# Ledger of designs, part 11: VH-VL binders against Ribosome-recycling factor (frr)

Target 1, 187 residues: Ribosome-recycling factor (frr), of Petrotoga mobilis (a9bjd6)
Amino acid sequence: MAKRSSYAKEAEEKMKKTLEHFEDELKKVRTGRPTTAIFEDIKVDYYGMPTPINQVATLSVGEERTVVITPWDKKMLEPIEKAINSSNFGFHAINDGNVVRVSFPNPTIEERRKLVKAIKEMLEETKVALRNIRRDDIKKVKEIKNEGSISEDEAKKFEEEIQEILKENEDEAEKIFQRKEKEIMES

## First folded at step 4 (VH-VL)

Design j9 (from n1 with heavy chain K97R D101G F102D W103Y S104E G105V Y106W S107Y Y110L; framework fv_pozelimab)
Fold by ESMFold2-Fast, scan of step 4:
Structure j9 (fold): chain C 187 residues (1-187), chain A 121 residues (1-121), chain B 107 residues (1-107)
Amino acid sequence: as target 1 above (187 residues)
Amino acid sequence: QVQLQESGPGLVKPSETLSLTCTVSGGSIRSYYWTWIRQPPGKGLEWIGYIYYTGSTNYNPSLKSRATISVDTSKNQFSLKLSSVTAADTAVYYCAREGYGDYEVWYFDLWGQGTLVTVSS
Amino acid sequence: AIQMTQSPSSLSASVGDRVTITCRASQGIRNYLGWYQQKPGKAPKLLIYAASSLQSGVPSRFAGRGSGTDFTLTISSLQPEDFATYYCLQDYSYPYTFGQGTKVEIK
């Protein structure tokens, strides 16, 4: 079916990674639903080295809108509790001697609006990144054409493919955003 | 020089599907995005959607459930179907080409003359 | 969707006058803005793209300025053929959205 040039495939690959990054960043945005993803970037001191929580503990979504963090070493309970409580995420962690529990209250309407605004800004940054990838790849095609390595017709074909891929990925970014917006507003 | 011409019935009954075709002459339909834009009498402009000559489409969310744009490269034509029409769909419908400048900027550089579609029993 | 607000909705001016029309976007759109002229009974015509680039064949009395959220279209010396409705359009994000239009009437 659709055979694309190496230039178009390079653009497609870079844009796919950009959308994956966008999806990963959206997973970290706090919503009304409990999620373990928000704790992924939190480091604790593990035998003298800063270590991500997910490498020293099992994280799971429990009952009563809580995230349960079970460290493999009980000595990590207090460091994990303090790391979460000192984070900028606004959570309150409770250490019960066996696990650390983090409760997720439902966000207010005003808080939901702020979250939607934040992810909309992330969408705009993602679109800028996608357009930068297109700009870079089209510039490469133009340079190769000027060197005489490809014809005017070939250059035009490659530029058309890259532009089509940009449109597809901008549309996908919008869909990713809309799914997250719905999650925030309807939960 | 490239020209666009809309064609289709001027009158459609409520609940039916309106069907319009845009014919591209003087140039190839390939390599461009093609769009439909409408304007109710005395009102402003509303973008309906686009199609790339390979079949890729995007629609205004307000019309996505009812609108279908298709392309026929052998006839140098693209078409709009809008289902379940009401009086609110009465408008002049334009087809247009999305041109581009310096790989970053897009604009509607070529328009058909427009065709009035009235939705009435 | 990005809302485009034009001001004024209408104006009357004499031949030779300097006319300014404003367009405001509800969010930053960089320079992804076009200006279109529509004469009664005719299709819109592209005047300016990328906020400030004059389309080939358009008289130099038309000028666009702005970036981000605030944009202006200026007609430096209004001519009789400039009687028309002017629309701004953002092409930054889907769906593409037009301003409501500014009608320029010559007294």
Scores: ipSAE 0.006, ipTM 0.466, lowest interface PAE 10.3, mean pLDDT 84

Design k1 (framework fv_pozelimab)
Fold by ESMFold2-Fast, scan of step 4:
Structure k1 (fold): chain C 187 residues (1-187), chain A 120 residues (1-120), chain B 107 residues (1-107)
Amino acid sequence: as target 1 above (187 residues)
Amino acid sequence: QVQLQESGPGLVKPSETLSLTCTVSGGSIRSYYWTWIRQPPGKGLEWIGYIYYTGSTNYNPSLKSRATISVDTSKNQFSLKLSSVTAADTAVYYCAKEGYDSSGYSFDYWGQGTLVTVSS
Amino acid sequence: AIQMTQSPSSLSASVGDRVTITCRASQGIRNYLGWYQQKPGKAPKLLIYAASSLQSGVPSRFAGRGSGTDFTLTISSLQPEDFATYYCLQDYSYPWTFGQGTKVEIK
């Protein structure tokens, strides 16, 4: 019983982490809706130290599909503007002397389709990671059974529980994907 | 209770391959992830990579081209090979157990560490 | 990779003091944060996992809090054996990354 709970918990914790990572990566995907998430981790030179924007400025969603970045030190305006403009995200930042503004134009239908394809690939990678967890855990159960530490019936029970946990987490990954897909297509 | 012990030569010449072995006792190597972590003298900790007993590995991208971790279930050991070493690879090398049941995804048991000096 | 920054890099304290160490992640890591204690010449020891859960065998004077990007480790009444270097680790996303360390020294 103690071993069963340990195996079940191991699979659950690993898969939970995998889904949470998937959710957080999806938050970084541009949906046409203004978001601060994509800029928070961009690093700027702050007195010789590479520092994330969210540690030198406040970020907020403003009017007209714009993200407003307000540095606490005005000398950071130019470094922040330059960092965003040199990023691979395709945004254009404008420094107005008080804040840095980044406009989010509405994505074209073609751009939306490319974003959906990208998140679909992320979903498939997530499902592969979940199946790898299942594979590794089942192998472990079989080895312990072969060593005589658990019975044949216990091994079958643990394997069935791990399979059920995989199905639940694959279904949840699909739900997370569908929610993001809808956001991209309807934004 | 799980115990880990590193072994390997303390001196490696530049351009050669650093080779270390970790012996696991008090538990099965067929459970948990097994990890290598290093620490240059006077500096912080750097995660190198892990292995699961099935051979599944994951490496720090900064070391992936040079690092290989392997497992020998018959000896209850796992090993690190790091090729093309330079003085920057001088560090104390630790092996550690990565838990994911009662301890979460944390390194709950560590070897004592072994100093590897890269010098001609 | 996720950058972990600790503050302060070092501090001086006396036995009985309340000590607080801060750790900041360059992006959200939920509660996937551990704290480790390292004494000179020794391997690190796990103190706290999942940001706030005390590892078995660790004294209750150690407490972790926080989620997302901002985390703290508090030692409520510093003991002689607590003079050490403390590291945070994010175990949210590979590669796992440690903070640079905070050295707690005798005043």
Scores: ipSAE 0.007, ipTM 0.512, lowest interface PAE 11.7, mean pLDDT 85

Design k4 (framework fv_pozelimab)
Fold by ESMFold2-Fast, scan of step 4:
Structure k4 (fold): chain C 187 residues (1-187), chain A 120 residues (1-120), chain B 107 residues (1-107)
Amino acid sequence: as target 1 above (187 residues)
Amino acid sequence: QVQLQESGPGLVKPSETLSLTCTVSGGSIRSYYWTWIRQPPGKGLEWIGYIYYTGSTNYNPSLKSRATISVDTSKNQFSLKLSSVTAADTAVYYCAKEGYEDSGYSFDYWGQGTLVTVSS
Amino acid sequence: AIQMTQSPSSLSASVGDRVTITCRASQDIRNDLGWYQQKPGKAPKLLIYAASSLQSGVPSRFAGRGSGTDFTLTISSLQPEDFATYYCLQDYSYPFTFGQGTKVEIK
């Protein structure tokens, strides 16, 4: 006995993936707290192939507000150091012969405000993506109704379910944003 | 049937804030998306933005820095504020329903429009 | 944003004529296109949604066709009340964007 229609469940699945993407993008946003997420996808040259750091090294949060990057191959120490130092994130990496360490200074209040504005823009883009999913799924329901496969009452019910799911996911996106905003402003 | 009516001042001075209200009748403001669209005299239509009754909004990037849409569920109204207006903001402003009924899912009901002139 | 281009910008026609208006999207919008009619001093009126679906109460002489990037609105036998400006709108993604309009004038 299903609680929601298959059309509503399809919308839920697509929207959940959209929120997961939003959360992943927010993890890359610098806060006052040390995080490995910012470095995971930085590409380094691994024997002629651009390779993400997380595929050639272990990243961990260490003591003294540092991220410690331990490559599996010591030959990668200098490429990793260079990649981080040339990145647009403004970090300074230090290679000690065994690991690469990145220190996290506290952002200024003006820098925190700029970060909040950036993640607010990401929230709005996420809401657009959610509404496009709603648009697509409602269109599918209308097409099925027009073909005579479902009744007008059934179509209305499915459209209302999809709309309710959009509202739930927009509210969840807002909560995800507020959590990240608090992290930026309080750390 | 859903009906929409715009209200607000017809004249706004440059640099001031344009404020318009749309009153919804014949349907719940707790359903559908409520939209503002404008049309400068002799020109085409421009989508401004929408609001859902929970306060969720989306704005045309060209107007995002100046536009604010709000909703008052107790009065069944939603409103547009557009700051720092110039002569380029002179237009007929429409409110419209964006929904998902059999009759369409773009804009199936519109207010009659209200002309706002930006002039000193 | 998705750019919508209408052609022609204006046309002259007589009662009884077949009129065709074209709308082109800068990218694939599937069938997420509506057609609106606007008479002087009045709000636009929805004629066609989902590229080809006739809005309730709209005369059957109005027909929409197309998908992807190329769309047409056809009026099979123009009536006096059809002299108006017609706009296409993509509702595929926000911001929604309108074509510049096609003015249908009496010949």
Scores: ipSAE 0.006, ipTM 0.479, lowest interface PAE 10.7, mean pLDDT 85

Design k5 (from p4 with light chain D28G D32H R96Y; framework fv_pozelimab)
Fold by ESMFold2-Fast, scan of step 4:
Structure k5 (fold): chain C 187 residues (1-187), chain A 121 residues (1-121), chain B 107 residues (1-107)
Amino acid sequence: as target 1 above (187 residues)
Amino acid sequence: QVQLQESGPGLVKPSETLSLTCTVSGGSIRSYYWTWIRQPPGKGLEWIGYIYYTGSTNYNPSLKSRATISVDTSKNQFSLKLSSVTAADTAVYYCAKEGYDFWSGYSFDYWGQGTLVTVSS
Amino acid sequence: AIQMTQSPSSLSASVGDRVTITCRASQGIRNHLGWYQQKPGKAPKLLIYAASSLQSGVPSRFAGRGSGTDFTLTISSLQPEDFATYYCLQDYSYPYTFGQGTKVEIK
């Protein structure tokens, strides 16, 4: 489209933010190389409060393709281990009583399938969020039409614009997913 | 359901450029990898290359110096150009979709009907 | 490039027969193997992906097995519409490579 209404622009902004969130979540999915970034924001129960790992522990890349997580409080070893092992990203964490170690061997085919399934689920959640934005914005358009602020023809035009924007953003979400899937399958 | 249809000249002279277009319908060209595959008469299948709608391509090394795949998202089409053709390039050319979904994984799940291109003077 | 070798190159069979086609990769491809059916004058049709997963709409008499380098396609009870050429394809690494094909002919 060359020009879009303010309602369509609002939908565009919300959907762009949703895709940025999806892309950020995909960056956390394990791909070959050891990285601390994927663990830094995982929430652990710190005395009743969900707290990012990087606020309760030091993370470093160690020898033999291992990430070493050293909590400031030893009582956090088990919660950190559980949080990482229960993530959808296919990691195996081991608590040795002093640190949590996460090994990054090349993923097995079963691990790759698990990772692809996880990111596919994230894609579907992203599409639901995009469709919810469209639904809410169309509802707003119908409300202002019922108030007499816009004509029936204007309402139809705005709804068509919002629908076109949804299609564009669903296509972009698929693109983001396909790039990450190919990366996982080829690593 | 995605449907693909090849089009282009069926006869190309040696040393000239072979040019084919694939039209995609029933789905967005912006969601999958789009592929060219060829089959010389009486022989097997050869993968030529793929394109993603952003212009990202990958080619069979045997054809990389001569092959160019491009995409036109406004027309929902992608195309193949193969330069400096010889009789060895005579083949049925197929376009195909390669992508992921719950059922098919990474595979060529939809194909065009194929178009025969003969390289002859 | 990864070479894919099928055996046999052709076979003759009767309706109701069990038919097995083998595909061998020159290096490990895990389960990145698809099977395609091609009838004369037609485009190939996907039968099996990921070595053993049956494509939607494909009859259950088709089954794929294998991993690594050795793969088989089995047709448990040949039907008249199954007389065709069958190709395996590795999608593990670029360039993607097909086997040379196995022609299943009527006896």
Scores: ipSAE 0.000, ipTM 0.440, lowest interface PAE 16.5, mean pLDDT 83

Design m1 (from p4 with heavy chain S56D, light chain R96Y; framework fv_pozelimab)
Fold by ESMFold2-Fast, scan of step 4:
Structure m1 (fold): chain C 187 residues (1-187), chain A 121 residues (1-121), chain B 107 residues (1-107)
Amino acid sequence: as target 1 above (187 residues)
Amino acid sequence: QVQLQESGPGLVKPSETLSLTCTVSGGSIRSYYWTWIRQPPGKGLEWIGYIYYTGDTNYNPSLKSRATISVDTSKNQFSLKLSSVTAADTAVYYCAKEGYDFWSGYSFDYWGQGTLVTVSS
Amino acid sequence: AIQMTQSPSSLSASVGDRVTITCRASQDIRNDLGWYQQKPGKAPKLLIYAASSLQSGVPSRFAGRGSGTDFTLTISSLQPEDFATYYCLQDYSYPYTFGQGTKVEIK
């Protein structure tokens, strides 16, 4: 393996964080499989302040394909129920006086295809992010070249390394997408 | 369609810190670079710096010692703090989106309306 | 930093005129140049990116050309709404730098 420059390593780190974000966003995509991730960042009114559900309640996967949300303060049961029912995720939350339960029915084939289309758009957005990182790092390489710190040949080598890293990360993004697509279509 | 709106105090005293927030709506703050640009009354435009969703920043060397840009993804906002202000910092401050997307190509394709910040006692 | 110089600083023109504004970079910036229009009291608006690419929604009377160090913005038939200040911007390398602006005024 060839040694990579510090500029290439900077690009690698930024792109890795971008792919991690993509994976986290995919975990929140509504599917037939019960998951707590989709509810964690929903905001509820906690004494006048918008507060994420995971800072006022414990979330867990329960029996019968449900997510169980247990608030630390019972006064939060109704705000949590209302927030989930008002969300654009299409879930129906039930407050039983002690916890909030959210059921995950099996999606239809038509619903699965819509979800695949949504995550495909997330993939394309992730590829845009990766290309923007490449653009930024190439501009930084040009900046140091213009200052006389590196030669024209060194600048071209660094730009080629950054381009190779982009290709590797675009391929990885595609694999991440394909794993989620399979999960949606086969579960 | 992405929309940006600046907010923050319109009057700042000399030597204090200027603080502005840009609220992004109609799209995610992720995947793009977000920038601040200013314009003193009757003068041209000056690029201040950018922030990327992951917290990576870059600043105009003329402002680097005083400028800090931060991002709050939970609120879909990014902000500018400029310390030790003087009358020379009186300007309209704009936030803008930069980067590639399939609708607009590269460049600053969406801008906030701008907010005037006056530095005086 | 890359210096961007516009010529002229101002010009007077009549509706229907062909207007040309030039922008010169202190070093080679390839085609990494944008043109922006600013009307009084308003935010700048992107007209042209990558030296010659017309932004969606911008009238076809606006055209950019050039590469390297010398660039032009042409308005083929000036309309009343085109009286404004125009800025070039290099986005070749950091820090990004704008030209000083060209004011297009009524003759």
Scores: ipSAE 0.078, ipTM 0.594, lowest interface PAE 6.0, mean pLDDT 86

Design m12 (from m1 with heavy chain Y106E; framework fv_pozelimab)
Fold by ESMFold2-Fast, scan of step 4:
Structure m12 (fold): chain C 187 residues (1-187), chain A 121 residues (1-121), chain B 107 residues (1-107)
Amino acid sequence: as target 1 above (187 residues)
Amino acid sequence: QVQLQESGPGLVKPSETLSLTCTVSGGSIRSYYWTWIRQPPGKGLEWIGYIYYTGDTNYNPSLKSRATISVDTSKNQFSLKLSSVTAADTAVYYCAKEGYDFWSGESFDYWGQGTLVTVSS
Amino acid sequence: AIQMTQSPSSLSASVGDRVTITCRASQDIRNDLGWYQQKPGKAPKLLIYAASSLQSGVPSRFAGRGSGTDFTLTISSLQPEDFATYYCLQDYSYPYTFGQGTKVEIK
């Protein structure tokens, strides 16, 4: 049996995943706002074994645009400092004997403009993905209608619901973009 | 520019599983639907199914009981497995990209070169 | 499944001729139809999408028309490089289905 809300729910779930992916990709875009995410997977030498920083230390956002990395073992302060300084992120880590501090540099106005352009392109790609999900789910509704599992009127209703969900998710993608744009331009 | 390349064995024994991989380069695997299409020698084209990067799949009902498509986003690859093959499964297998793009049309706009799979003893 | 029937199965024409290939769907598919060109030994290439929209990079001599159940692909002035088999595809609903193909032979 076909269930009334299942087609709309399927579109909703796929679009939610697409927006989550968009948010995750935006986290990787280097901004003036300090974030721990960029450091979590950096490998440090833990007694001869490459180990992610988040498995040997607590990471938190501190004052003055810094990320504070507190290792559970003080012997890891120097390895963490070296790992971050040798990374290609362009940060300089400072070991003060208790924690490792990483300052986030202020982007220039031209660097901010380039970052905004990059995230605008990501927004457009996200909208393409959302429209492709809408298109796919409408085709599935038509398939189910052709199999006789739902009526013509039900198919039309589900197509309209899917279209409405697309608009809601396109609007949400725009909000996510605007939030990140503000972060880049104001931080 | 997106490019697709098929890879896998060219010969499969009857009753065994054929396994093919498509490698995507020049674009994100996360934006579009990825499909397999086959063509028996001297015959027309048959749509096999698709996958989206989240793992969602849809299959041609004629092949659904035997076909499995999977995706590996870390390698930018997707793969087809077709079980219990017979001589009727001898075909050139193509991978292709599908989806709407702001600057390009919908439908299958990029294809791999195709790989011949022969089912024989 | 939606059945796609092409006519003719093959044709021969001279350079400069106007060639028309037809495609019929077993049910209304609106304008969800594409045309593909396949040259011997090569993968198919998208020519027309949404029944009548010319794909970027495709010569303007190719034109698609139709809606509903009846569709045509026209080559207004056949060129030597147009030797190929042409396929229609409905992408209205799953499973996607192709026509059986029309072979265009040039003399």
Scores: ipSAE 0.152, ipTM 0.625, lowest interface PAE 4.4, mean pLDDT 86

Design m13 (from m1 with heavy chain K97R W103Y, light chain Y96F; framework fv_pozelimab)
Fold by ESMFold2-Fast, scan of step 4:
Structure m13 (fold): chain C 187 residues (1-187), chain A 121 residues (1-121), chain B 107 residues (1-107)
Amino acid sequence: as target 1 above (187 residues)
Amino acid sequence: QVQLQESGPGLVKPSETLSLTCTVSGGSIRSYYWTWIRQPPGKGLEWIGYIYYTGDTNYNPSLKSRATISVDTSKNQFSLKLSSVTAADTAVYYCAREGYDFYSGYSFDYWGQGTLVTVSS
Amino acid sequence: AIQMTQSPSSLSASVGDRVTITCRASQDIRNDLGWYQQKPGKAPKLLIYAASSLQSGVPSRFAGRGSGTDFTLTISSLQPEDFATYYCLQDYSYPFTFGQGTKVEIK
């Protein structure tokens, strides 16, 4: 394995964060599989303060295509139930006195096709973001060369490293997309 | 200096597969994106797709179902196959490097001379 | 895909004239725009990259300006060898897309 320059490592770090953001956004995309991610952003009234559900409860995937929400304080059962039922996500929450359960219906074939199209658009936006990082880092390399801190040959080497890192991260974005596409189509 | 040279048949029958090869000399095929661009007679330029030396490709959506680009790093060559051709595929086909000069970023900095492919019976 | 529109489609000019060609993108492409010159029977040649940067070996009479969606290529004093077709290209995202071309003809 060859060592990468500090300029290449900066590009790697920015692109890594871009891919992490892509993965986080994909977790919010509804599939046929139960997921806790979509409930994490829902706020409940916790003693007068709007608080995310994941700060007052444990969320887990249970049996029968159900997300189980277990609040640390049982007084939160009713607020959580009401918050989910009032959300525009189309879920129906049931409070059994110990936990809140949310059932996940299976999407239709037509709905799955729409979800695949949506995540494909997210992939293309992610690739644009990765290319913007590449261009910005190349601009930085050019500025450093113009300041006399590196030679023209070193600048070309760093630009080649940045281009290789872009390719690696575009490939990783494709793999992340394909995994999510499979999840949507098979569930 | 980097040079690119297209080769392949200048005449292809309708419904057959158009096959072209680009030979790269004066530089390595590694660490660059290599592209095919076409130009129908009297018309503008159309980007077909790229290949990276590892074999990964991206295609213009208008041609994705028919286009295949491949690379042979040992021969310093990359190739285009376009299936099910019609008269609309008659064009000058260019290979080019999606390169980066110190200043040029993604620009197409080196081009082959182009090869005319006529689709006719 | 990002659509690139050039104006005019053609123009007639005399040696010594100042020529301006415009290119518009259907969305913000920052400065990720190149200008290419194509002479009859020849491959295109890169003139300008990153909207305003002159390619090595290209005469200083060529100048690019613009950012975002609106771009121009200017030839300050047209020479006989400049009669050609000019294309803009956005290289912001794949698929890369060219403008339809502007033909600069002798008057």
Scores: ipSAE 0.000, ipTM 0.469, lowest interface PAE 12.5, mean pLDDT 84

Design m2 (from p4 with heavy chain T54E S56D, light chain R96W; framework fv_pozelimab)
Fold by ESMFold2-Fast, scan of step 4:
Structure m2 (fold): chain C 187 residues (1-187), chain A 121 residues (1-121), chain B 107 residues (1-107)
Amino acid sequence: as target 1 above (187 residues)
Amino acid sequence: QVQLQESGPGLVKPSETLSLTCTVSGGSIRSYYWTWIRQPPGKGLEWIGYIYYEGDTNYNPSLKSRATISVDTSKNQFSLKLSSVTAADTAVYYCAKEGYDFWSGYSFDYWGQGTLVTVSS
Amino acid sequence: AIQMTQSPSSLSASVGDRVTITCRASQDIRNDLGWYQQKPGKAPKLLIYAASSLQSGVPSRFAGRGSGTDFTLTISSLQPEDFATYYCLQDYSYPWTFGQGTKVEIK
């Protein structure tokens, strides 16, 4: 890793935040695998307070493509069941007296292809955002050169560093996409 | 002496796709950013989007779902397609070049003459 | 998106007058501002880039000033060919946004 200018470092920091946002958005995409993430933040009434399920229960992925929700207080079984069944996620929760179980259907190949297309669109949007950061930072380098604060040779070097950082982050975005694509298609 | 010239149908029916081409002469399309800007009659200017000669694009969020810009370096042309048009898309459409050179910034230094596109049945 | 507001929306002036048009950005755009002149039936023409840099071939009576959020375009001695609509444009952040325009018309 060669030492990079402060201008290139600014571009790198912005691009890394853009990739973090991309990863966070991909986590929200349903992969067909059972996941606790979609239930963790559903609110239940806990002694008069709207409380996320993950603060009153342990969530885990069980056998037979099922999410198992184990409340710490058995009195929460019925509220959790009702909250999930009332959600807009279209899941059916079953209370067996000890845990709440939510079954996940198997996605079709066509449904998986639709999800892959959605994340491909997210990848393209991410690449556009990365190129905007490059453009903005090159513009800043041109401004400081025009003000006489840096030489023409320094400006050229900073621009080349920013271009290298863009390429690295575009390659990383592609790898992030490929990992999610495999998760969707192999689930 | 870069010159830009818009071409395409002056009349488009509602719900159809508006298609315009900008021909660049007097200079290479390579190494520059090329943009589309529109102006409804009697109103102000609205930036639509850009394309870098290698294919990178960016769009105004208000038009992103309907706009597609493409480039053909062999013909020295770039094009705009705007889908699902309505009467609100009636405007003079301009193509423009960004920047004078590397050091001049991202201002629009050369513009086409503009082409009026009317959306009407 | 960054909002650009011009003042006044229109003004009347005589040949030889000093004309000042202002442009305000809703956030700091540094010096990433251009000024454009548009005559009826014609495409806009770049006058000033980077807030204060005069485009090649543009008469020296045009001058831009400002940074941050407040910008001005001054025409030191208005000529007959200067009656037009003037637009500012911020090119700091996408989407690029224009002011609503200032029409300079003859008295």
Scores: ipSAE 0.000, ipTM 0.428, lowest interface PAE 18.7, mean pLDDT 83

